# Ledger of designs, part 14: VH-VL binders against q9hk44

Target 1, 202 residues: q9hk44
Amino acid sequence: MNSRIMFIGGVPGVGKTSISGYIARNTDIDIVLSSDYLREFLRPFAPQESHLETSVYDAWKFYGDMSDDNIIRGYLDQARPIMGGINRVIARALANGEDLIIESLYFVPDMMDEMVLKNAFLAYVYIDDPDLHRSRLEDRINYTHRNSPGSRLAAHLKEYRTIMDYSMDMARGRGIGLYSTDDYALARQRLLDDFRKFVDRR

## First folded at step 4 (VH-VL; framework fv_utomilumab)

Design b28
Fold by ESMFold2-Fast, scan of step 4:
Structure b28 (fold): chain C 202 residues (1-202), chain A 122 residues (1-122), chain B 108 residues (1-108)
Amino acid sequence: as target 1 above (202 residues)
Amino acid sequence: EVQLVQSGAEVKKPGESLRISCKGSGYSFTSYWISWVRQMPGKGLEWMGKIDPSDSYTNYSPSFQGQVTISADKSISTAYLQWSSLKASDTAMYYCARLEGYSYGYEDFDYWGQGTLVTVSS
Amino acid sequence: SYELTQPPSVSVSPGQTASITCSGDKLGDKYAHWYQQKPGQSPVLVIYQDSKRPSGIPERFSGSNSGNTATLTISGTQAMDEADYYCQAWDSSTAHVVFGGGTKLTVL
C-alpha cells in the first residue's frame, strides 16, 4: 500500500481545517474528510450511551460536576463510535490505494487499529496561548452575523483546552508530532514538510 | 556528519551519584528525540527511555521509571542520564541513540553513540 | 507487556543464506527494525520499516514482516556479517521501544 493517509487532530479554533486544505492543495490529495460530518452521519445510528446529540463541551454533565476527568469521560464516550468509523474509512483507503486526509476533534490513537496506525501519518495541532485560542475562536465569525458561533465556542474554552491537553499528553507519549499554530503559516509549512518526509521514507 | 559522542567510562562504588552525557552534532538537536539503551555484560539491548530536547519531555520504560533521570540541555546539544544512588546491578554499557521518524510507531534508531561503560563495584 | 522472541543463535556457511526470525503477537501490524552489533561496537541499523535498507547497507540484506513473524535475510553471507542481530518494534499501547533478545549469527 502506497496510500498517503494523514490523520490530523485538534480542537476548534486551532486551524486544523485550514491546514488540511493547505496540505491537500500542495500534495494533490483530493479527499479531505471532517469528523464534524462523520459525527452528523453517525448520529442517527450511534448508541444512546455515546451521547452524540450533546455538544462535546456539555458531555461531562452526564458524569456529575465539571472536572477534567468528567470532561475527558464525556469526550471518550463520543470518540468511540467516531474513531471506529475512522478506522473503517482509512482501512478502505489503504486497501484501494487511495490518498486521504482526515481532520478531527476526536483523536484517540488507542482506539485505532494497529494496521491503520502503521500506515497513516498522525499529527496533533494546538494553540499554546489560551488568550490567542479564545481570540481565534471568536475571529472565525463576524460579530454582525446572527448566532456568532465562534463566540459560543469561546465560552467553552476550558472544556476544549482540557480535551486538547489530554490529547497532547497522549500524542506526546506516543511520539506523535505536535504542531503549535501560534504562528499559523509556520505550523502549516512544517506539517506539510513532515508529511512529505513521511511519504518519501515509506 | 551526524554524530552522537558520549562521555568516557566510569568506575563507581554503590551509593555514589553519576551523570553521563551524549552530545549531538551535525544536525538540529531539538528536531530529534534521544533514547537511552542499556546493555548488561553479555546480555541484550534494553530501552530505558527517551527525551525530546526541545522541551525536555521524557518517557520512561516502566522498569526504569524512578531508577534514573533523563535530561537535556539544548543550548549545548547534550542529553544526560543520571543516577542518584548507583547499585552493582547498574554495571552495563549505556548507549544513546537518535530516533528518526515522522509519526507514531515508525521511529528507528538511525545513529548511535559509541557507548559509556559504567562499572559499579566495591 | 509486549515481547519479541528471537532464536539465540543461527549458523550458516559462507555464501549461503542466513534467516533470522523475530516473533511477536501480530508483529506484521507493527514496523520491525533490525540492528547489527559486532563485539565491542555500537549497534548499526541494517533494516528499517520491515524491508528498507539504509544507505551503505549491502543489497544482500533484506527483510519481511507478516502475521506474527518478521524475518531478516542475509543472502550470500560473508564472514564480516558475523554479529549479534536485534529486532525492534514499538509497543503501540505505551509507545515504548521493545527489543528482541538477540540472535548470534555464526559464519562457519
Scores: ipSAE 0.574, ipTM 0.831, lowest interface PAE 2.4, mean pLDDT 89

Design b29
Fold by ESMFold2-Fast, scan of step 4:
Structure b29 (fold): chain C 202 residues (1-202), chain A 122 residues (1-122), chain B 108 residues (1-108)
Amino acid sequence: as target 1 above (202 residues)
Amino acid sequence: EVQLVQSGAEVKKPGESLRISCKGSGYSFTSYWISWVRQMPGKGLEWMGKIDPSDSYTNYSPSFQGQVTISADKSISTAYLQWSSLKASDTAMYYCARHEGYSYGYEDFDYWGQGTLVTVSS
Amino acid sequence: SYELTQPPSVSVSPGQTASITCSGDKLGDKYASWYQQKPGQSPVLVIYQDSKRPSGIPERFSGSNSGNTATLTISGTQAMDEADYYCQAWDSSTAHVVFGGGTKLTVL
């Protein structure tokens, strides 16, 4: 398959949108999809138990008190239909020889088809420094989302970092690359270089 | 020239501790994972686990979890495999091998160490 | 746990084509690699990502992977090709590397 497909995971504030745009421009890939829009598209059709009408940072509330386990359980409920959709979108792009970048909060390699794992470049983007992460969430409006109140998201840093830690551990176990955006310029260049190596090697 | 050079053969008694090494040269050591592979006398290859030397993250086969410790010292480009208490069943050839860590399914081992023979007998 | 099954032995006459199979559930959806091991030596990667050869591996070595079966093919087999051959894949469900049991290739 000659498709150049990148699936980038990361929680809000880590710079995955900006990095996706950088990669797209440097590779002439015209289609960049956000799981935010895929989630909205799926909402009318998703099973009730997926709780897609609830913010991911509130989904633990269906399971009792706030805990890492309940945060992850809520996240995985939402991830299931979204990951199913992502699998289908990538499979179509592969079948048609199309290039595609998908950026997503929902990043669960265990829910991905083997054919997708085999033929797409997967990467997870993170911020190691929690103070930097909080700062980037608070400045979010100026970076990528001009009408999104970053202070609201910063209030949920705990939930996002629990999801991030879970996602990183899963990615590591599957040999998926981790890219720290504590140094944003270095991270985006490393991602671009690794994506090019992936495309050239297959 | 890329090389993985392992420590020499070991003869030990049950209950003794042991650490064997694998030194990488000719490449960026922190850019590749190091895996350990066991081969019992006359048997096939068994993957034990791996380490990312850049942050010492480890991933073990369920069969070897808790039986061995994998570690690395990136300042000297060396990975280690350690037993706190050897058993006769640990008698085997142990290989280290590298693979790239930037993509799923890149566990193809392009370079291997020469192997370290560990014999455990009473 | 995920298993890769290989025939324990394959025999071929010099100059003939040897085929060594590796079977696993939906193995074609995974990458398969192949290693050659001669007595007293370390394994050598001969095929990676189903069908690709590392630098220095003769063109007579080729690979394929489809459905449940990966195949290592050695055309014009030579005495020097006599060795144990191991297939390998990544098992995403357990997050670890899996090797086949090995096939002894004898060139008669």
Scores: ipSAE 0.507, ipTM 0.809, lowest interface PAE 2.5, mean pLDDT 89

Design b3
Fold by ESMFold2-Fast, scan of step 4:
Structure b3 (fold): chain C 202 residues (1-202), chain A 122 residues (1-122), chain B 108 residues (1-108)
Amino acid sequence: as target 1 above (202 residues)
Amino acid sequence: EVQLVQSGAEVKKPGESLRISCKGSGYSFTSYWISWVRQMPGKGLEWMGKIDPSDSYTNYSPSFQGQVTISADKSISTAYLQWSSLKASDTAMYYCARHEGYTYGYEDFDYWGQGTLVTVSS
Amino acid sequence: SYELTQPPSVSVSPGQTASITCSGDKLGDKYAHWYQQKPGQSPVLVIYQDSKRPSGIPERFSGSNSGNTATLTISGTQAMDEADYYCQAWDSSTAHVVFGGGTKLTVL
């Protein structure tokens, strides 16, 4: 059994949900999971110290003043239980020979099980241009989140880009591919091609 | 035809600087990482570090961090390994090798250079 | 400080099966790659991603990796297979390539 597993990371506004849908359609993978729903499912049962009742862009407040370090500390607190759950979901898919795409804000290579690192296609998507990123957050209703105010998410661009930069640095250091979605069509084609190469090489 | 061609043998004295090269041809140079591997006389292979020529991002083995500098010039498809001050213990064969870098587990070196022998004595 | 351990030497008669092991903590959870190096030559990739053979490598070469041990197997060993063999893995925790110490295969 050769499970095809893709685990794609990215902050809000980078297009990871739309890209995941595109890849699912072009690979005939039926299951696409969002960490947004995994987070919501875990919320009633998560440890208090994970602060899952707090938006990720406010989690730095538990550590004092806004700083890159405190933003990342808050992010990692939330990431721990979610990444633990993702490890388990991927392990189950591998054991059952099932295909799966996961797209997640929470993407911490240090928290990924070795089995996930070995068997899943890992990719991190980002937007290099901060003005484009802000624009895409403001227009969220046209992409994925009809009932979420895009202007509110755009107000937290600083926190999201701090998380993005941190995640990119970690991914880069571990040989995980980075994909700029400044050119959305090019990014989704590169990801699809690389995922197909990964599957063929396994 | 994929090839990695390295610069010729070097004989140096302790304290001298040196830069050796690895030129790729027959493939898209920026699509592959280049790693440097040391082999001391009669000893095994030691990974020193690697570079992505597309953006010059480097990753070093802890034992070689600060001891050498890895760089690349993508306009001429060449990667470099440099010492600011050679030691007698740097006497070794140095290999460059390529690998894919778009995901985890693709650090298998499918093509290697012929090696550059560096001798540091007296 | 992740380490891969190989036996220093293995001897086989021509036509016999040679097995070269590579041991590391939970190595089966990582990819193992194998290289052949003959005197005065560059290493040659003979097995990648545990068990896959590059184009041009004889069918006699195979690999496996489970638990703590990866194994390179050479069936019907020939004199031309005499060489040093190195295993390799990626240590995700330190983000670096690790080589085993090498095994000298002697065919006598």
Scores: ipSAE 0.613, ipTM 0.840, lowest interface PAE 1.9, mean pLDDT 90

Design b30
Fold by ESMFold2-Fast, scan of step 4:
Structure b30 (fold): chain C 202 residues (1-202), chain A 122 residues (1-122), chain B 108 residues (1-108)
Amino acid sequence: as target 1 above (202 residues)
Amino acid sequence: EVQLVQSGAEVKKPGESLRISCKGSGYSFTDYWISWVRQMPGKGLEWMGRIDPSDSYTNYSPSFQGQVTISADKSISTAYLQWSSLKASDTAMYYCARHEGYAYGYEDFDYWGQGTLVTVSS
Amino acid sequence: SYELTQPPSVSVSPGQTASITCSGDKLGDKYAHWYQQKPGQSPVLVIYEDSKRPSGIPERFSGSNSGNTATLTISGTQAMDEADYYCQAWDSSTAHVVFGGGTKLTVL
């Protein structure tokens, strides 16, 4: 397997899409996939219990009152078919010697095949400061999502940060790098450097 | 050159507390995890746990969870392993070792400390 | 809990090829690392990521990992290679490092 594969996780507002584009440009990787489009492709075929017709920040509503446990339960329901698809996509790229970057809200290493974990560079992008995160969400339309109002997403900051904290805890324990975008330029450069080290080491 | 220097040998009695240290030099201390590994006399290597000195995040082996505390002081590039109450079964050589930890499988220990012998007897 | 199994001992004549195995469920889907430990000394990394040698490790050391078994191979074995050898892998499900029980290599 001569593939250069990066799987980047992060919630809305943390800059994972912009960072993915930066890495692609600086490594000459032509394929960048977003879990947003993978999710939409899967929606017509996904099991009803995955609740892919519902926004991730509303998926806790299937389990009762808002709580961290219910937010994560709703997130994991949606994550299962998406992570299954991501495993297959990465396995194909590895088999074919293809380079690939995937950026995803859904980031559950426990749902990934060991072979994928072994051969792909995984990274999780986050914002430590919740006020900065809220500001980044409110400014979202000016950067990458013209028809996705930032004020709507900012109203769900609690749900996104619960998902972020859960994802970071899982990533941290498994030796997956965490990259704070409180300083965008530093995070972007550090992630690029670490990906290059990963590729060069292999 | 990269070096991990551990504190000296300890002779203790059951029930006593103990803290041993591992000081890194010759590299950026916060860029590497520090793991602690136990080797009982005549036995193999057992991974106890690890710490990321940049934020003091710890992972423990299930066998050592609650039995020891791993900590670090990044201002002096030193990691610690601590017991609140030693047992005779804690008699062993204790090693610290570094690894990168920013990618899956990068838990290869390229540098090890010289070891700290801990003897616990009446 | 994830377990790595090594033979307790391997004996070879000087100049013979020594083969030390490390077995674990689907170990080939994980990275295997190998350490050499001589009496009274700290372990030394001799192979990392299945097959790679650190700077300073002789070319006679090589590694492989597929299916359930990782193998450390020492060609042209010398008296100085007599030591205990430990394999290592990462158990992603519990987030911990696992060592094999060790193999005593005797060169006679």
Scores: ipSAE 0.642, ipTM 0.848, lowest interface PAE 1.7, mean pLDDT 90

Design b4
Fold by ESMFold2-Fast, scan of step 4:
Structure b4 (fold): chain C 202 residues (1-202), chain A 122 residues (1-122), chain B 108 residues (1-108)
Amino acid sequence: as target 1 above (202 residues)
Amino acid sequence: EVQLVQSGAEVKKPGESLRISCKGSGYSFTSYWISWVRQMPGKGLEWMGKIDPSDSYTNYSPSFQGQVTISADKSISTAYLQWSSLKASDTAMYYCARHEGYVYGYEDFDYWGQGTLVTVSS
Amino acid sequence: SYELTQPPSVSVSPGQTASITCSGDKLGDKYAHWYQQKPGQSPVLVIYQDSKRPSGIPERFSGSNSGNTATLTISGTQAMDEADYYCQAWDSSTAHVVFGGGTKLTVL
């Protein structure tokens, strides 16, 4: 159809929310969904084995030690119901001729329907420099407030970077573009240009 | 003018090593992936694997994983396909071809090399 | 692993329409690409992304893809169209390119 659909993946701190807003403004797409809110909405109804009551950076604890394998197992448990929901949302947008941008921590192409992979522009955003990534997460710290999301997330940089590396490897193998936000302005322009080219090619 | 130029025909014996090449010109070499495709005599096309020359990331078909090595030298716009030990069953025409790799479904090979015939016999 | 099935051969008279099919499980949910290969030559892309024609490919070549079947259609078939034709798709689940077995088109 004529639907313009973009699905942007990335871990906290890489700028995927800001970049999706930029794309929406420059393409006149009115609907931007965050997997953070989709996860929260789904959480009361998700199967217990999905472990959505646990932060993604703690989900490895259900499998034993903090190994890369256990971090990914926990991530995939949470991803399964969320990716199922994303498939349904995108299918609806395609059926109705609607434009849509989804930005998501959960980005598992193997859990996406083929019709979604064919009709949506998929992109994964990342930060190559771990010090820059830590800095971006710490920028959320408010020195006068307890339990700032930024300080909490920065403490789990290793878990997030493990998820990022796994997601990037999966994306590469499936012909999905990778965009480094180490240079944020360049990354968002490349994403916008590539999304426009994708729309023109369909 | 976009062009992929492959190295010349090779005649080898089983157990010998071999590296064949595919040189791109007329375009930004690091902006496209290079795939290798095998065609056995009188048979169809088989995809072997691909490389992103910008960072040398490789992706192999399960049938060819561990049997060949794909590499690239972006400084000379050249991709390579290498065998450590050839078998008679490696006798085939080998093609390189380019495609865009930044979007799912853009694996259409718009330009192909002329092919390199590899004959392996005792 | 994902498989694409093509008829081994198709014969048409000059000026008639040739249809070459490519079948795979839910192939319409994937992009299908088509290549022409003449004896002693490298393949040439004739249709990409189901129905799009590269610059330089005659308008008599067209494509479609729905359900389980992609079809390459050559209208007003000419002797010069005699070749082997291969369909191609990407299988995201195994992360590899899959080719059909090829169809020999004979124009007599």
Scores: ipSAE 0.517, ipTM 0.809, lowest interface PAE 2.4, mean pLDDT 89

Design b5
Fold by ESMFold2-Fast, scan of step 4:
Structure b5 (fold): chain C 202 residues (1-202), chain A 122 residues (1-122), chain B 108 residues (1-108)
Amino acid sequence: as target 1 above (202 residues)
Amino acid sequence: EVQLVQSGAEVKKPGESLRISCKGSGYSFTSYWISWVRQMPGKGLEWMGKIDPSDSYTNYSPSFQGQVTISADKSISTAYLQWSSLKASDTAMYYCARHEGFSYGYEDFDYWGQGTLVTVSS
Amino acid sequence: SYELTQPPSVSVSPGQTASITCSGDKLGDKYAHWYQQKPGQSPVLVIYQDSKRPSGIPERFSGSNSGNTATLTISGTQAMDEADYYCQAWDSSTAHVVFGGGTKLTVL
């Protein structure tokens, strides 16, 4: 009874939600958790210095002018309690023999427990082409609002791509797989194949 | 069949430059990382660093950062280990070994090269 | 700097069980891999991911990893098993491979 755990990272617009659904369907994993909801659950209890009441694309404002360093500082403040929660959720799933897919904007290998690094399939999803990324953020076909959340998020492409570049650099240094979704169909199939290989190898 | 074939033994003088090679065959070269491992005469194994041949991304052991350069030419499925100026203390057997790069902790080296003996003496 | 500690030598009589340990802080939370090296030869992977055997490795080789200690066990040890054995793990804090110092197994 080895748990099948996938922890997939990526910024808005890269297709991580659609990919997670595809993997869940093709592996019969019933539980897909989004860090968006984990963040909302944690907001009443998070320390003030985490700034979880502020959108991640505005969190640099606590440090002064917009810069890559300040964007990352704001991101890491928010990531810390969320990553702590994700570590515990994965530990519980492993202890109970449960399968789980987690998709998350917050993906910080330095904040992952060793048991997560050892037992979960870790993958980071990205879009290389910034124009394609902007287009994907503007187009949201599965939403209930009259105005797409993507239109607002597209205004913050700079912040998201700074977070993406930082996350990719950390993942590469740690031997975590990077998956370009510039070709969405290829990316989702490659990710599924690698997840199956990971499960078979354990 | 999967093979890693290394270049032949080298005898060099201190201060000379050297590049040794490791050629992969029988598998998709860009799908695996290549690591370099040093073994000084009568001593244990020391990991030097690794390269992803698909984009030439390198990761070095702190002890070897700035001492050697690891590179790869994916068009000929070959990885390299290079010194700009050899020292007598570089005398050792050097191994290349492959591992899968898609998951954390999968640095189990399933295939090794035969080793390249480098002797540095005046 | 993360370190893996092995005894420098272990001696066993033919047919007896040899046990080679590898100690590191919370090593059981990492994967341990084991290599056999005979004089003049390249290392050979004998155990990967704590307890798994590559094809071609005899069933008398087994592994475990818990707490701070990984153990390579060779049951019914034979003269041909005489070799140096190295453990290996990935250090997450520095993102690099770490080897133990090696254990010389003598069978006599």
Scores: ipSAE 0.661, ipTM 0.850, lowest interface PAE 1.6, mean pLDDT 90

Design b6
Fold by ESMFold2-Fast, scan of step 4:
Structure b6 (fold): chain C 202 residues (1-202), chain A 122 residues (1-122), chain B 108 residues (1-108)
Amino acid sequence: as target 1 above (202 residues)
Amino acid sequence: EVQLVQSGAEVKKPGESLRISCKGSGYSFTSYWISWVRQMPGKGLEWMGKIDPSDSYTNYSPSFQGQVTISADKSISTAYLQWSSLKASDTAMYYCARHEGWSYGYEDFDYWGQGTLVTVSS
Amino acid sequence: SYELTQPPSVSVSPGQTASITCSGDKLGDKYAHWYQQKPGQSPVLVIYQDSKRPSGIPERFSGSNSGNTATLTISGTQAMDEADYYCQAWDSSTAHVVFGGGTKLTVL
């Protein structure tokens, strides 16, 4: 189909919500979905073992002490039902010829259906400088979330960067582009240009 | 203008080490991945692995993991394929080829090197 | 491991349409690319992303990909089209490129 679908992954503070809005405005795509709302919708129905009632930065606690492996285990537990839902949402948009942008903390290529990998523009957004990342989390209320203070999220920078590093490695292994948002303006333009090239190449 | 130029033919003995090269020119070398493809005499194409020259990230085919090393020096726009100890079964034509690295499924090789023939015999 | 199967040879007369198939489990859910290789030469990309033609490739080359089979079609086949043809796909499960075994096209 000729659907224009963009699926952007990234952890809190990297600017994926702001970038998604920019691309929507510049491509006239009216539907932008956040995995935050998909997660909330799924919570009443998700299996207990997915631990969706627990913040992603605390999900390692179900596996023992804090470690990169346990952080990723907790992340993947939560990712499973959310990624399943995202696969189906994208399949619907493709079947109906609809345009869609999804921005998501949960971005696991191994959990993506082949139809998603083939037909959606996939991009993973990251921030290289950890000090800049912490600053972006602390300033989050000014950018995207008025009632979600960044100081709480900044306290969990380690967990988010572990998820980010894991996600980047998986994305790279699957041929998915990585975009640094150390410079938001440059990242937005690069993503917009590449999304347009992707649409033209289809 | 865009070219991939490979090093010349090699004749080696089993157990010897070897490194062959693929030099890109006429484009931004770090904007494309370089893949290595083997073709045994009279046989088909086999993908060995690839490298992103911008950070030297590598992907290997399971059949070639641990058998060869792929590397790149972006300062001279050159990718390498290396063996620590050659076997007679390594006798083949080796091609390098480039592809875009910015989207899934873009492993279409638009430019290929001329190939390096490696002959391993005693 | 994921495998792509091609017929080993296809023969056509000049001016006839040649069809070269490439079969793999649910190949239509992946992108298929096609290469032409003449003796002593490097492969040349003739079709990418199932059906797209690179600049400089004649319009008589076309491609399709659905279900389990990708097809390279050469209409009005000419003597210069005689070559080996290889299909290619990306196996997302193992993150590697897979080539078909190749098809020798003979134009007689």
Scores: ipSAE 0.642, ipTM 0.845, lowest interface PAE 1.6, mean pLDDT 90

Design b7
Fold by ESMFold2-Fast, scan of step 4:
Structure b7 (fold): chain C 202 residues (1-202), chain A 122 residues (1-122), chain B 108 residues (1-108)
Amino acid sequence: as target 1 above (202 residues)
Amino acid sequence: EVQLVQSGAEVKKPGESLRISCKGSGYSFTSYWISWVRQMPGKGLEWMGKIDPSDSYTNYSPSFQGQVTISADKSISTAYLQWSSLKASDTAMYYCARHEGYSWGYEDFDYWGQGTLVTVSS
Amino acid sequence: SYELTQPPSVSVSPGQTASITCSGDKLGDKYAHWYQQKPGQSPVLVIYQDSKRPSGIPERFSGSNSGNTATLTISGTQAMDEADYYCQAWDSSTAHVVFGGGTKLTVL
């Protein structure tokens, strides 16, 4: 009877797209949205201060030299309008009794409405081993992105891991589950089991 | 089946250190958070903080941050609440309680310890 | 800091319905949980997630939560229900558990 809503966070290379597909297949949820496409859709209408025309790994450049603080500032600028849109999409799905999975680089629970947090399953996926993460980014083109250069993304591993660490700290403090994809098969099964438990308990 | 068993009553003087314990049994200890709750004589319940025994991550109430230390030893399924220097105002009943770890609004405490009475007087 | 307000006391005659309220800003957007505590005993969870009863809790206990107010309702109140009752919610702004001040239910 209740909507089954999952919001999965993670940086590029951690396997969030593949995990989302696995969950969708095993729960018969037909709608899987990527924040990559939500970002592109929002770009023509987004405020200039959000800097959505710039790659997230370059957004710190609006604040000066590279630092963890500036990387996070740039990330949060981009996250704000995207998270606003995600709030609205989830609220609509809940109001209409619709099931939905969203997978997103932008994952800022503090920007989400409490009614959404109350009624949606939130999870953050990460890779603990930075060498494995780099390898996964380099192999990206072989799995899901034919024309996206994995080596270019791997060059920005520092920026992505700064965003990951920030997101994990926020998720942990908020009681949101963290799932290491160092063992991908184990991670996706644990996530599926926890999502089912969440749905059954409601 | 599921039990949380706390250490016995303590009588201490101001300035003394103390550690009390909460031992879980009958369930997977690392699958649940343990919270500590204070109840001063004749007063209500106050949440102090919690720990995830799987990685020892702690979260404290602002009122108790820096006043106590919460820790856990998962090898013996035991959580601890510790003071480095007790005050008379620490006189209270202290409860431990468990809750699920991975979803918002799942801080319902389904099992509680029997309580540990701590009396601090000179 | 987020605060939950309960009346300090409620009195009912045996067989009457007792209603205990818990008020907080937009509390209906949070889950409310309820505990019963008898003298010298640990609290016992009687309602979780607004309206759900744990196994072993009598059907006469029910709960609701909307707007700014959560309500614990005890139908056909019995002498054994005399206790202190506490509501609880999660404060998302500080990431902490918050308890109400408690309500003493007297059955006379």
Scores: ipSAE 0.598, ipTM 0.841, lowest interface PAE 2.1, mean pLDDT 90

